# Ledger of designs, part 22: VHH binders against Small ribosomal subunit protein uS2c (rps2)

Target 1, 281 residues: Small ribosomal subunit protein uS2c (rps2), of Bigelowiella natans (Pedinomonas minutissima) (Chlorarachnion sp. (q06j20)
Amino acid sequence: MNFELKNFNTIRINKNQTILIKTTNLENSSKEDTYQFILKMLKAGVHFGHKIKKWNPKMSPFIYQKLQGIHIIDIIQSYTYLKKACKLVYSKSLTDNYNTFLFVGTKKQSPIPNSIFYHASRCNSFYINNKWLSGMLTNWENTTRSINTLKYLKVYQKTNMFSKLSMKTHSIIDKKKNRLEKYFGGIQNMTSLPSTVILVGQHNEITASKECRKLGINNITILDTDCNPEFVDLFIPANDDSSSSLNLILGELQVAINIGRQKFCENLKTWKNSSSILKQI
Key: E = the ipSAE of ESMFold2; O = the ipSAE of OpenDDE; V2 = 0.75 times the mean of E and O plus 0.25 times the DockQ between their complexes.

## First folded at step 13 (VHH; framework vhh_vobarilizumab_d1)

Design n3 (from m2 with S58E; at its last look DockQ between E and O 0.59; V2 from the best seeds 0.62)
Fold by OpenDDE, look of step 13:
Structure n3 (fold): chain B 281 residues (1-281), chain A 121 residues (1-121)
Amino acid sequence: as target 1 above (281 residues)
Amino acid sequence: EVQLVESGGGLVQPGGSLRLSCAASGFTFSDNYMAWYRQAPGKGRELVAAIYNDDSTEYADSVKGRFTISRDNAKNTLYLQMNSLRPEDTAVYYCARDDYEWGSHRYTDHWGQGTLVTVSS
């Protein structure tokens, strides 16, 4: 799809399709940059929702129009909410308390698991991209035990003792380790509950969302047209079925996290230096 | 131009209360992370309280239960309600904004000039 910015108010999507962008909600400063980014979002397919029949009526405020049997998400709102989310995760990354981020998306036969892994890894964050097990957060003690078992087994398998075991015992241990790694591998270094959860695929991750709510953990969710906006504190209306869309959205969040962490480190250095100077006086 | 102007500082007795205000202008107030910092004589600047763009808050351990950060988006004003003040709370208090910028992937922080809070008998 070829997208062109015709003017500050109109983006051409196809030869015969134009989207009117209401600029009333956009900051006056750097409008051009904003439009360029919106264009990027459109190119990534962020605005494509689900089939019209699969929508949640509660998403109506975020739907721009119907096109060829699918809902088109309001890209301006997508932008606005993404911006807000990025600012939030950036800010959360600035705190002295190492705020941890958990990326969650386990929908099989979708681009979600791979995208989750990719972006979580790039910002040294934790992830669950295979399966959410009930109680992963709400029963943190059990989760911790599982993590510790995984860590133990990984070390044990590297020992000479392991090599001396029977084939049967070896197989049992290996199976157990592999299972634990499958489910807990992405959180094996998580020592406390995450401060923020980034969730993709609301329907598939409803249990995770509920656990976040129960524990008061901040949950940022990408919401497609079939989702329920009432279940999340902060969301981004967007296409959650496209690799390109997910990579754009999660990429922006990941970058924001990294920048926040970088600033935090810089601040720490400054503080140490200042303290050193004070000690010399 | 981004501006932050603190007010409400002064002399107060131990156990007393004070409310600081920070008038903000030049940016979309509701979308930004805002915080109160303080700097005591001979000490470094430290975070006191912060409020995120989702209105969640955090506090330094030393002020938890005593201080409350809040914001009025309609007035573009940040507040710090300080209760049960202690001599160790004596400091210059600063209002701050920390903003993540799109496009450039840069961040900008802005500080007010500060307001002096003295807790003394």
Scores: ipSAE 0.784, ipTM 0.910, lowest interface PAE 0.6, mean pLDDT 90
Fold by ESMFold2, look of step 13:
Structure n3 (fold): chain B 281 residues (1-281), chain A 121 residues (1-121)
Amino acid sequence: as target 1 above (281 residues)
Amino acid sequence: EVQLVESGGGLVQPGGSLRLSCAASGFTFSDNYMAWYRQAPGKGRELVAAIYNDDSTEYADSVKGRFTISRDNAKNTLYLQMNSLRPEDTAVYYCARDDYEWGSHRYTDHWGQGTLVTVSS
């Protein structure tokens, strides 16, 4: 028994894989542009989930089929949720420094930490890609103290006074600075709590997710087939193990943030000029 | 054609209340970021309140606790309830819509004509 095939196109994505793409009316894009982006998502491997026995049954609504022992994520839903997330981060980036983005992903031996660093850096956003320390957000005063200590040590290490210290003292200070850089380097310029956290690797970041919920901070999470969607209302069902999948998804979020930040800057200039014209009248 | 029409402005005494409305047409109202901005004489425009496509809201510090943004998707109408009005709230208030076309990496925005709110004795 097959679903109605007239609303699908079949795409061969490798020697042993084909997939059906539902082509019915999609929001805000021509069907051809949407089709081409979905092809890009398929080529990046966005739809490849985990082995069937590792899955979380609560991800069932977001699974299209089983193929060669793995679950295949419904790429149309991935597209729809990515579109919604991009619109959201664009809109959130229309404000000043009080609405900041924090990218979080620390899973060792995966492309996640590198992708997090790469994309956060390219949209003037903050990141945690080594380890989430409990209380990083919920105990913000303590986090701020650690950030300030890191900044102090970085300046102090450049002073002439530091250069004249003993080798033992030099080593102690360097060790402390390196530890603070490891955990706080990605947020050292963050002056207030973020408005939105982009999180990858739910199992490794459960503490971060809990802190966001306690503080009412929006959490956008990439959920693979082994994740629990009940812990997150704002998510993108997608492959979180592939560098190409992560870079496509985080790249689209990065672009949306940058465009919104550029519009914010343009609005500041335009509104100032409009105010000056009104004064002349 | 996208149109935004503000109404509900007027003269009010300090401590009074007003409810601004923005009638929207020409687009799917529920999918969009919507906001109220204001421009006081001699100042630039500033954000007053916003409602996002996930229904979360944001307020400027100067109006937090006094103003409430809301929307009625059935009527395609954005609201701003303004309580405990102060003379510094005197401004032209604008309804704004902003949309991001992520597939093309472009945006569009639309602004109403504005409605004047004057808070004075």
Scores: ipSAE 0.489, ipTM 0.814, lowest interface PAE 2.0, mean pLDDT 81
ESMFold2 (binder alone), look of step 13: mean pLDDT 82; pTM 0.829

Design n4 (from m2 with S30D; at its last fold request DockQ between E and O 0.52; V2 from the best seeds 0.70)
Fold by OpenDDE, fold request of step 15:
Structure n4 (fold): chain B 281 residues (1-281), chain A 121 residues (1-121)
Amino acid sequence: as target 1 above (281 residues)
Amino acid sequence: EVQLVESGGGLVQPGGSLRLSCAASGFTFDDNYMAWYRQAPGKGRELVAAIYNDDSTSYADSVKGRFTISRDNAKNTLYLQMNSLRPEDTAVYYCARDDYEWGSHRYTDHWGQGTLVTVSS
């Protein structure tokens, strides 16, 4: 699809479709930059929803139009909500208590697990991209035990502490370790509940969403046209089936987190230094 | 131009209450992260309370249950209700805005001049 900027207010999606971009909410960026970013989003396929028949009617406010049997997501809303989400995760990264992010996406045979891993890793965040086990957050004690067991087994394996064990025993231990790594590897360093969960693939992550709600953990979810907006605190209406779309959205979130963390560290250094100077006076 | 002006500080006895205000101008108030920080004599600056662009809030452990951050969007004013004040709450309190700059991957922050809160018998 060839996307062209016709003017500062209109983006042409195809020969028959034009999107009017309302610039009223564009406070800090040049109109041109905003348009360019929206074009980038379109090129990444952020606006492509599911087949019309698969839609959740509750997503109607976020659907722009129908195109060849597919719902087109309102790209302006996608942009707006993405921006809001980035501001949120940035600001949360400025606070100690809210500096923990958990990326969740486990949908098999989709680009979601890889995207989750990639972006979570890039911002030193935690992730669950294999399977959500019931009680991962709501039964944190059990989760912690599992994590500790994993850590223990890894250390013993590395140090050859089990070198004297039978092959059978080794096999059993290895299987257990591998299983734990599969489910808890992405959270092996998580020492407390996350402050924010970034969730992709709502239908597959209902349990995770429920646990977040129960615990009062902030949940940011990418919502496609087949999702339910009532289950999330903050969402980004967007294509959740495309690697390019996910990478764009999760990429922006990841960058925002990193910038916030960087600033947090700078602040700590600055404030500590100031206190030291004052003590010398 | 972004402006933040704190008020409401003063001398209060232990167990007393104060309400700080921060008058904000020059930006979209409700779409921004706002926070109260404080700096006690001889100590570093620390976060006291924050309100995010989704209206969720966070508090330092030392003030949790005693302090409440809120905002009035119509008045572009940030508040900090401080109850059950303690001598250790003595500090200069600062109102701050911190905004992530979309696109540039930068940030901008603004600080008020601060208001002194003294808790003493």
Scores: ipSAE 0.864, ipTM 0.953, lowest interface PAE 0.5, mean pLDDT 90
Fold by ESMFold2, fold request of step 15:
Structure n4 (fold): chain B 281 residues (1-281), chain A 121 residues (1-121)
Amino acid sequence: as target 1 above (281 residues)
Amino acid sequence: EVQLVESGGGLVQPGGSLRLSCAASGFTFDDNYMAWYRQAPGKGRELVAAIYNDDSTSYADSVKGRFTISRDNAKNTLYLQMNSLRPEDTAVYYCARDDYEWGSHRYTDHWGQGTLVTVSS
């Protein structure tokens, strides 16, 4: 019931539907900024889960209510977990190692592959958005061989010797290169394993998740109401079907990564020029 | 006001051990990135060890297996246990905190004054 209305703000989704937000869990020093970001998340549809029948009961703590046959995700928890994830990726981006982040999302006929490509590309990070091949991380030596073959074929295709090959041989080589580009293009410049993997679409990426667990690689996963939170280290309870929801969440991670990379570059310049320039208390 | 105060530096023999402490105030300790950096004479500053807001840790290759970062949230203190010390570990060691303010897309970092560690016979 409505016993705690004194501590709530009411946000209207449409003319017949409203959401109550309990403000006691928000940071008091920035309540207005937090409130405005939560409105942005609501407008992006972050809180819309799957149909009730498709839910995983393990997501129960992260579900606010049922509405019109779907579960509504607790937007305050979405905010809190996204904040924690952004702080984490920022901190991990304080390095000159660009192998740190790998974005993974391959669900066909969804906004996931395009969102993964878009955001990983814009923070100098790597991605797998076509298909996760078993052993891509756990058999890194084999993955490296495939990457090196792809790089070789790209260079070879531009040589005069390649241009003189028969049309049949030309076609065979083009097909091999295109297949390797399809699966390995997003990681072709990786030189070592990532320390953090960002996963979208848990059901489609169970093999990737298992490989991360085996290798001790942290994963950050967007979990919709039909997902299992027991299989992930850090998660963001959120809508994983909507382009606007995905782009908001991945966009905030992208920005955090870029800011950390920029800060590291600035620190290197300062430290290279003089230790006396470094800020200290 | 965020304050970081290092202690525990000194002169040690090669192969010896030393524990650095960083007393911290003015922030929630267990929700923050904390790290130890060092700067050897005539060299640039480098990361030694880090502890993240999910309590995972990372180490520079040169110190893996010899150094351990840890923190005690009840005492608001960050530690660096340094074992099997080598002459190349000689440096001023700095405690650092770095916070990303997500809503504003800005960061704030804080550094201690440093504590000198000298590894020599």
Scores: ipSAE 0.654, ipTM 0.875, lowest interface PAE 1.2, mean pLDDT 83
ESMFold2, look of step 13: ipSAE 0.618; ipTM 0.861
ESMFold2 (binder alone), look of step 13: mean pLDDT 80; pTM 0.803
OpenDDE, look of step 13: ipSAE 0.816; ipTM 0.924
ESMFold2, look of step 14: ipSAE 0.554; ipTM 0.836
ESMFold2 (binder alone), look of step 14: mean pLDDT 80; pTM 0.805
OpenDDE, look of step 14: ipSAE 0.844; ipTM 0.942
ESMFold2, fold request of step 15: ipSAE 0.607, 0.546; ipTM 0.853, 0.826
ESMFold2 (binder alone), fold request of step 15: mean pLDDT 82, 82, 81; pTM 0.821, 0.819, 0.818
OpenDDE, fold request of step 15: ipSAE 0.862, 0.863; ipTM 0.951, 0.950

Design n5 (from m2 with A96V; at its last look DockQ between E and O 0.68; V2 from the best seeds 0.00; counts 0 for: unsure alone 62.5 < 65)
Fold by ESMFold2, look of step 13:
Structure n5 (fold): chain B 281 residues (1-281), chain A 121 residues (1-121)
Amino acid sequence: as target 1 above (281 residues)
Amino acid sequence: EVQLVESGGGLVQPGGSLRLSCAASGFTFSDNYMAWYRQAPGKGRELVAAIYNDDSTSYADSVKGRFTISRDNAKNTLYLQMNSLRPEDTAVYYCVRDDYEWGSHRYTDHWGQGTLVTVSS
């Protein structure tokens, strides 16, 4: 097998480590811009997997090497899959039938729930970051009933009738509203099933993944080295433990969704203006 | 330079069939989002069918079961098979490529000139 230096670039990860990146693997985009983004991914720690003993062997195609007791994810594959996922969510955002996104990540004592909330909120999307209740999507009628109850209680608490109730009744209603807010607050305004679900933390979200597959809903999953790729066809091999890695990946998805939504809204506004002119004439 | 050229439009009886073609050049055709949009007189643009960069497809509710989007990557050609045509399908049909330039966080779209489909008894 021949090694050709002109087809490689090197990146220093830290003062003691260097990774070769094949230039030919980067030919699908602007080579300099691609290279700089891969540097950003490396700085964010996207490539740091879990400890070797915790790995799932089915992730071996996405592992570059072992380093200091952990697996290193193949950053070129992370880049390639992230690029494809960003293009996909952008394209889905271009139409009203396919522009409902749900971000899911509930792993306690990790940066996942906060990252999910942050990025979903910033692209007018929905989220579940506390607990996935079985049937949240597959039993949509029941979920809608819970959402409607939450909306009702929020309005009811502001009425004069509510202010006149006993302290015991106040407490009961407040506790019910707080429970519903905990589980359904992130989907309170979701009027129909989402078109695309973004999952982080496969082990904690296996029920959500199964519901998506049963309903034919696209799901995009961030897969760390301890995950099973056989359960998912749309995935990004990446570090799911680091706040900086999650924020980079979810941030790129957020931006892609926002750009597609902006284009959709501008097209819709342009249609209304053009239609109004035609009606007036 | 990206070019999209539609063909296959025409006059057809209700219940008939047409196959629209879009010849594409100037980009790598596979793994791109492509779509058919239509515009009836006095109406806005409407997505008819799309094929995504993972080769999944989607359809407007008004055409589900009647229209099929497909592409031939060897010929760089996008197709729309239109069956069981109705008078409300009368419109100019546009081939569209819309690509997200991930590194720059920008998009580029290209529209063909359109091909007229008239469904008339």
Scores: ipSAE 0.595, ipTM 0.856, lowest interface PAE 1.3, mean pLDDT 82
Fold by OpenDDE, look of step 13:
Structure n5 (fold): chain B 281 residues (1-281), chain A 121 residues (1-121)
Amino acid sequence: as target 1 above (281 residues)
Amino acid sequence: EVQLVESGGGLVQPGGSLRLSCAASGFTFSDNYMAWYRQAPGKGRELVAAIYNDDSTSYADSVKGRFTISRDNAKNTLYLQMNSLRPEDTAVYYCVRDDYEWGSHRYTDHWGQGTLVTVSS
C-alpha cells in the first residue's frame, strides 16, 4: 500500500482511498513531524484492524472506519496512546529502583513471539514468548523456584559430574532443562516482580493480564479491534497481527526504555561528581 | 516557556509536617512525568517521589509511608506532603519535569530553583 501525506488533514491510502485525519487532537509543537510519524505508522500497517465481524463493540471509539470488510483503527488515537505509553515507560526507567519490564506475547503462528523476543532483548528486558503458565506472577515463589532450578541445571550440565552420568539420566536432565528454558528462559534473570508488563495479544494473554491486575502491576497492552479496552489500564489501539506494526510499536517502547535508562545512568554520574566537588569545598 | 516554582519550604521540628508546592507553567500536567528531588548538604541529588502520566506514584524507600506526591491538574500544581519529618530529610527540594520528546527520541528536563527544608530541633 502506498501512503502519501496530501495535507495536514488528509492521508492518501492507495490510488483510490483517502483518510481524513482530524488534527484537532494533535498537541505537538511540530505538526509536520507528527504527520510524518503518523505516515510511518500507516506504512507499517498500524491502522489495520480485524475483520468487521470479529470486532469488540467496546473498541468502537477507536475505530475510524470500515474498509473492504476490515476495521480501520483511528491512527491518531494510536499515535496519541503510543506516545503516552512511551513517555510512561521512559519515566519508569528513570527511577533508581531498577524497574523491570516484562514483555509478554505467546500467540503461536504469529509474528508476536519473535517481536517480543527481539525488542525485549534490545532493551535488556524480560520476556515470555512461548507460553504463559498460570501463576507466573501471582505465585512468584514457584516461579523463582523454577528459575533457580533452570540456573542450577545449566551450571550442572557444564560439570564433569554431568558427563559421567548414564545416557538415560542425561536425557532426563536435558529434557527438564529444556522445558524450563522454554517457559522461563526469558525471565531466568528476573529476581523480582516486574514493574511494568507490556502485553501483546490480549486474548491469548488474558491470564497474564489478570495476574497483573491482581498484583497491581502496570500493564500496557496493544489492543486490536477484537480486544476489550476495559480490561487494561493503559493500551495502544493498533494492529497486533502484523510484524511491521508490532515492530514499530514495540520498537518505540524499547527505545524509550533504553533512553530512560541511559539518562538515569548519566544522572547518577553527574550527581556523584557534584557531590564530590561539594565535599572538596 | 516551562517554569517551575517551588514553595512551602522552611524550618520544622522533627516529627513535624510540611507541604511543598510547585507551580508549573508552560505545559499541562496531565501527560507529564513530575517528580520531587532533593539534595542534602554534601550529598548528591536523589529522587524523593514521582508521579507518572498515568497518575501512579513512586517513592524513595527512605520516605515511603511519610511523604505523598500529588498533583492538581486544574491548578498546574505539584505537591509533596511531608509528614513525620526527620533531620535526614533536610535538603533543598526540587520540582522536576522530565519529558520524553516524541519523534526525536530525546528528553528534556526542567528543574525549579528549589525550596529549602530544614528539620531541626
Scores: ipSAE 0.826, ipTM 0.932, lowest interface PAE 0.6, mean pLDDT 91
ESMFold2 (binder alone), look of step 13: mean pLDDT 78; pTM 0.787

Design n6 (from m2 with S56Y; at its last look DockQ between E and O 0.35; V2 from the best seeds 0.00; counts 0 for: pae E 2.6 > 2, unsure alone 64.4 < 65, grease 24.9 > 24.2)
Fold by OpenDDE, look of step 13:
Parts: C-alpha cells; structure tokens; sequence
Structure n6 (fold): chain B 281 residues (1-281), chain A 121 residues (1-121)
C-alpha cells in the first residue's frame, strides 16, 4: 500500500483513495518542512497499524482510518507526539544531571532488538534488547551486582589465572559470563537508574513499563494500534513492526539526545571559561 | 511570531534580591525548554539557568543556590528569582527559548531584548 502526501492537507492512499489530513493543529511556522517530514514518515511506513482485529480500543483516538483490513495511524498525531518526545529528550540532555537513557525492546523475530541496539549505541545510551528480567530497575541492587559480576568476569578471563583453570571450570565461568553479557551487556556501564526509558514493543515490555511507573521513571513508548496508551506518560503512536518506521522514530530521538548533549557541552565550556576569567581577576 | 519580553531588572544593592519575568508568546510555551542568559559588560553571553519543568532545572555554578528558575505555563511566563545578588551578577539578562529544529537537526535560541540588572553599592 502506497501513501503519498499530495499537499498539506491530503494524503493519497492508493490510486483511488485520498485522505484529508486535518492540519489545523500543526504550527503555522515552516509548514513546508512539516510537510516534508510527514512525507518521510509515510514513506517509512509509520502510519501502518495492525490488523483491525488486533487493535486496542483505547487507541481509537490515534487511529485515522481502516484500510484494507488494517488500521491507519493518524500520521499528524504521530508527528506531533514524536516532536514532543524529541523535545523532551533533547531538553533532558541539557540538564546538569547526568541523563541516562535506556532503550528497551526485546521482541524476538522482529526488527526491534536491532533497532534498539543501533540507536542506543549511536547516542551512547544503554539498552536492553535481549530480555527484560523482572526487577532490573526495581531491584537495582541486584542488577548492580549482576553488572559487577559481569565486569569482574570479563577482567578475570583476561588473567593468567583463568588460563590455568580446568576446562570444566573454564566452561562454567564462560557460560556465566555469556549469560550475564546477554542480559546485562547493554547496561554494563549503567551506574544509576535511567532518567528516561525509551520503550518499543509495549506488550513484550509490560514489566519494564510497570517498573518505570513504580519508580517514577519517564517512559517514552512507541505505541502501535494494539497497545494501551494508559500505561505510558509519553508515547508516540506509530508502527512498531517495521524497521523503517522504527529507525525513523528512534533515529530522531537518538539525534535529539546527541544534539542536546552537544549543546550541554558547549554550555559547560562557557561556564568554565567564565570561571577561569574570574580566577584571573 | 515568537516574542519574549523580559522585565524586572533594575538597580539593587549587594545582597539584595530581584525577580525577573519573561512573557512569552507565539509558541506553545509549556512544550519548550526555557532559559535565562546574561551578558556582563565586556563579557560574552552565558547561560544562567534553564528549565524544562520543575524536575528538570539547571544552573550555572556561579548562581547555584542563589538563583531559582521557574515557570508558569498558564501565564506563559518564565521567572528568575535572584537572591543574594553580587556585583558580578551585573549584566543584561535575556530570556531564551531553546528549540530543537526538525529537519536540520539543530537547535535554535530565540531571545528577548533583555533586562538590565545592576548590582552596586
């Protein structure tokens, strides 16, 4: 199914169908830029939801239309919410506090794990893309212990002592390390609870969402038509099954984080310079 | 059009207090990161304080513990409470909107005209 944005108010769904987009909620400034971005989102397939039968009725406000047995997500809302999310993560990246971002998405046989890894890595963020273990955040002490064990084992394996061990012992240690790496590798350098969790695949990550809520950690979730918007503080209605859609959304978030951090660094330099001048007086 | 209008500046003695206000219009105030900058004579413009919400504020080291940034989203107004003012705080203070730009993946700052704060005996 091909979608084309014809103008600011019209999307062509196929050869015979045109959808009118209500742009009344879009900022008047840079309409052309907005248009182009929305087009990009459409091309990435952001607007494709699930089959009609798989929807959560609570997502109805974010569904634009039913088409050929699938729900079409309101792309304008997707845009609006994405923009909001980017502003948020950007802003958080500007704060004095070390802002830790944790990307979470573990759905197997989906593009989610790879996308999570890709974008988290690009903004020097942490990630869980294999499996969420219950208590990862709510039992942070245990998580920290696991992380420390992983770090220890990694170092230990590089020692001469390790090389002197029996094959059996070697295998046991290796298995343990590998298991820890599998689950905690993406957070091995995380020294505190994350300030923000970016979550993809709500159904698979319900435990993560609950833990975030319990701890008051901001959770930004990509919500497809089968998701529940009530569980999330901030969300982006969007296709979470397409690599292209995920890469667009997570890419924007990742870039926003990086830009915010860059600006923060610039601000820090300014402050340091100012203080140095004062010391010279 | 984005408008930022600062007020509340003036002459104050060392140890005194001032409260600056910035009236914002032309954008969704609540969704934007806001900041106060200042520029002292002969110096460059520097970030003083910034706020996204009550949980996310930042301050320059030089003003930490003395200045408080806050916002009233209902009034589209940004505030800077300045306590224990020092002569070195003398500057033109500017309200700024820090906006992340789509497409270009850049940030832009919108500035007000500034309000002069003079701390002198």
Amino acid sequence: as target 1 above (281 residues)
Amino acid sequence: EVQLVESGGGLVQPGGSLRLSCAASGFTFSDNYMAWYRQAPGKGRELVAAIYNDDYTSYADSVKGRFTISRDNAKNTLYLQMNSLRPEDTAVYYCARDDYEWGSHRYTDHWGQGTLVTVSS
Scores: ipSAE 0.589, ipTM 0.842, lowest interface PAE 0.7, mean pLDDT 90
Fold by ESMFold2, look of step 13:
Structure n6 (fold): chain B 281 residues (1-281), chain A 121 residues (1-121)
Amino acid sequence: as target 1 above (281 residues)
Amino acid sequence: EVQLVESGGGLVQPGGSLRLSCAASGFTFSDNYMAWYRQAPGKGRELVAAIYNDDYTSYADSVKGRFTISRDNAKNTLYLQMNSLRPEDTAVYYCARDDYEWGSHRYTDHWGQGTLVTVSS
């Protein structure tokens, strides 16, 4: 059923659907700003979960209702958790611009790998969007050896000596480099373990989640209705199948990271004003 | 009006301890990330620690294991427990409301007057 937005307890999401929202559950902020962002989330489909049969009962606190055989995620909780996650990555960006973020999502035939690449690239962060190899973080020595081999082959392929090799040898080296690029290209410049991992598609990335827990690395995960919240430090209950939902959520994290990096740089520069004031004394 | 008042600074010997306090008013304390910054003479401002709650804290590498940030939301008070103090910790320490503004895609900060910590023997 379709209701007008004149009642502050309702928000219209389209001509045919309206969601009732109690204003007492909203954060202390401008109600118009909050309303506009919730509307963006609804239009992006953040609230559409999986079919009821596929749900994990541990997600029940984050489910608003059932609609046409699927669970509808509580959009207010999605908003609240996304806001907290953005504040966290902003704060992490302030301590040392050397802190690293790793975006992980490899689910084939989904928008996840492309969204992961797009947003990580735009906040100078690292990514794994093809396949998580067991031990990528817990066996960091082996990972760095693979990274170094990739870097070597990329330089070697540009040398005149490489161009003079037989076609068979050329092909073997090309195949090796392409395999390493597939798995390690997104972390090629990562010199140490990341401080925070942003993970999409929990079922496909359970090994990555376990490695983060073992190493004490913070794990921020987008949790759809079929996910287990016990495996994550901070989560965002949200649709993880739609391109528009993923791009909204990862985009907000991307922006928060970039703004924190900018403030880190500004903090480094404040000594100029302090020194000038001191000289005037 | 946001007000942040620091206290607890002073002169201590190397290896000593201090606990800084910050009384906050004029905003919803429990909903905000709070931070301690420090600035030594002639140096840039640096983040020392930040906290939302016990599960969401950050520390500069130079203070990890020695400093502990905490908060008491019932008293609107932010704390910094500083142990194993070193001469390089000498600085003015500022309490800050340092949080990412949702929707505007910007940060805002509010600063106290600062409290001087001197580590000297």
Scores: ipSAE 0.384, ipTM 0.744, lowest interface PAE 2.6, mean pLDDT 81
ESMFold2 (binder alone), look of step 13: mean pLDDT 80; pTM 0.809

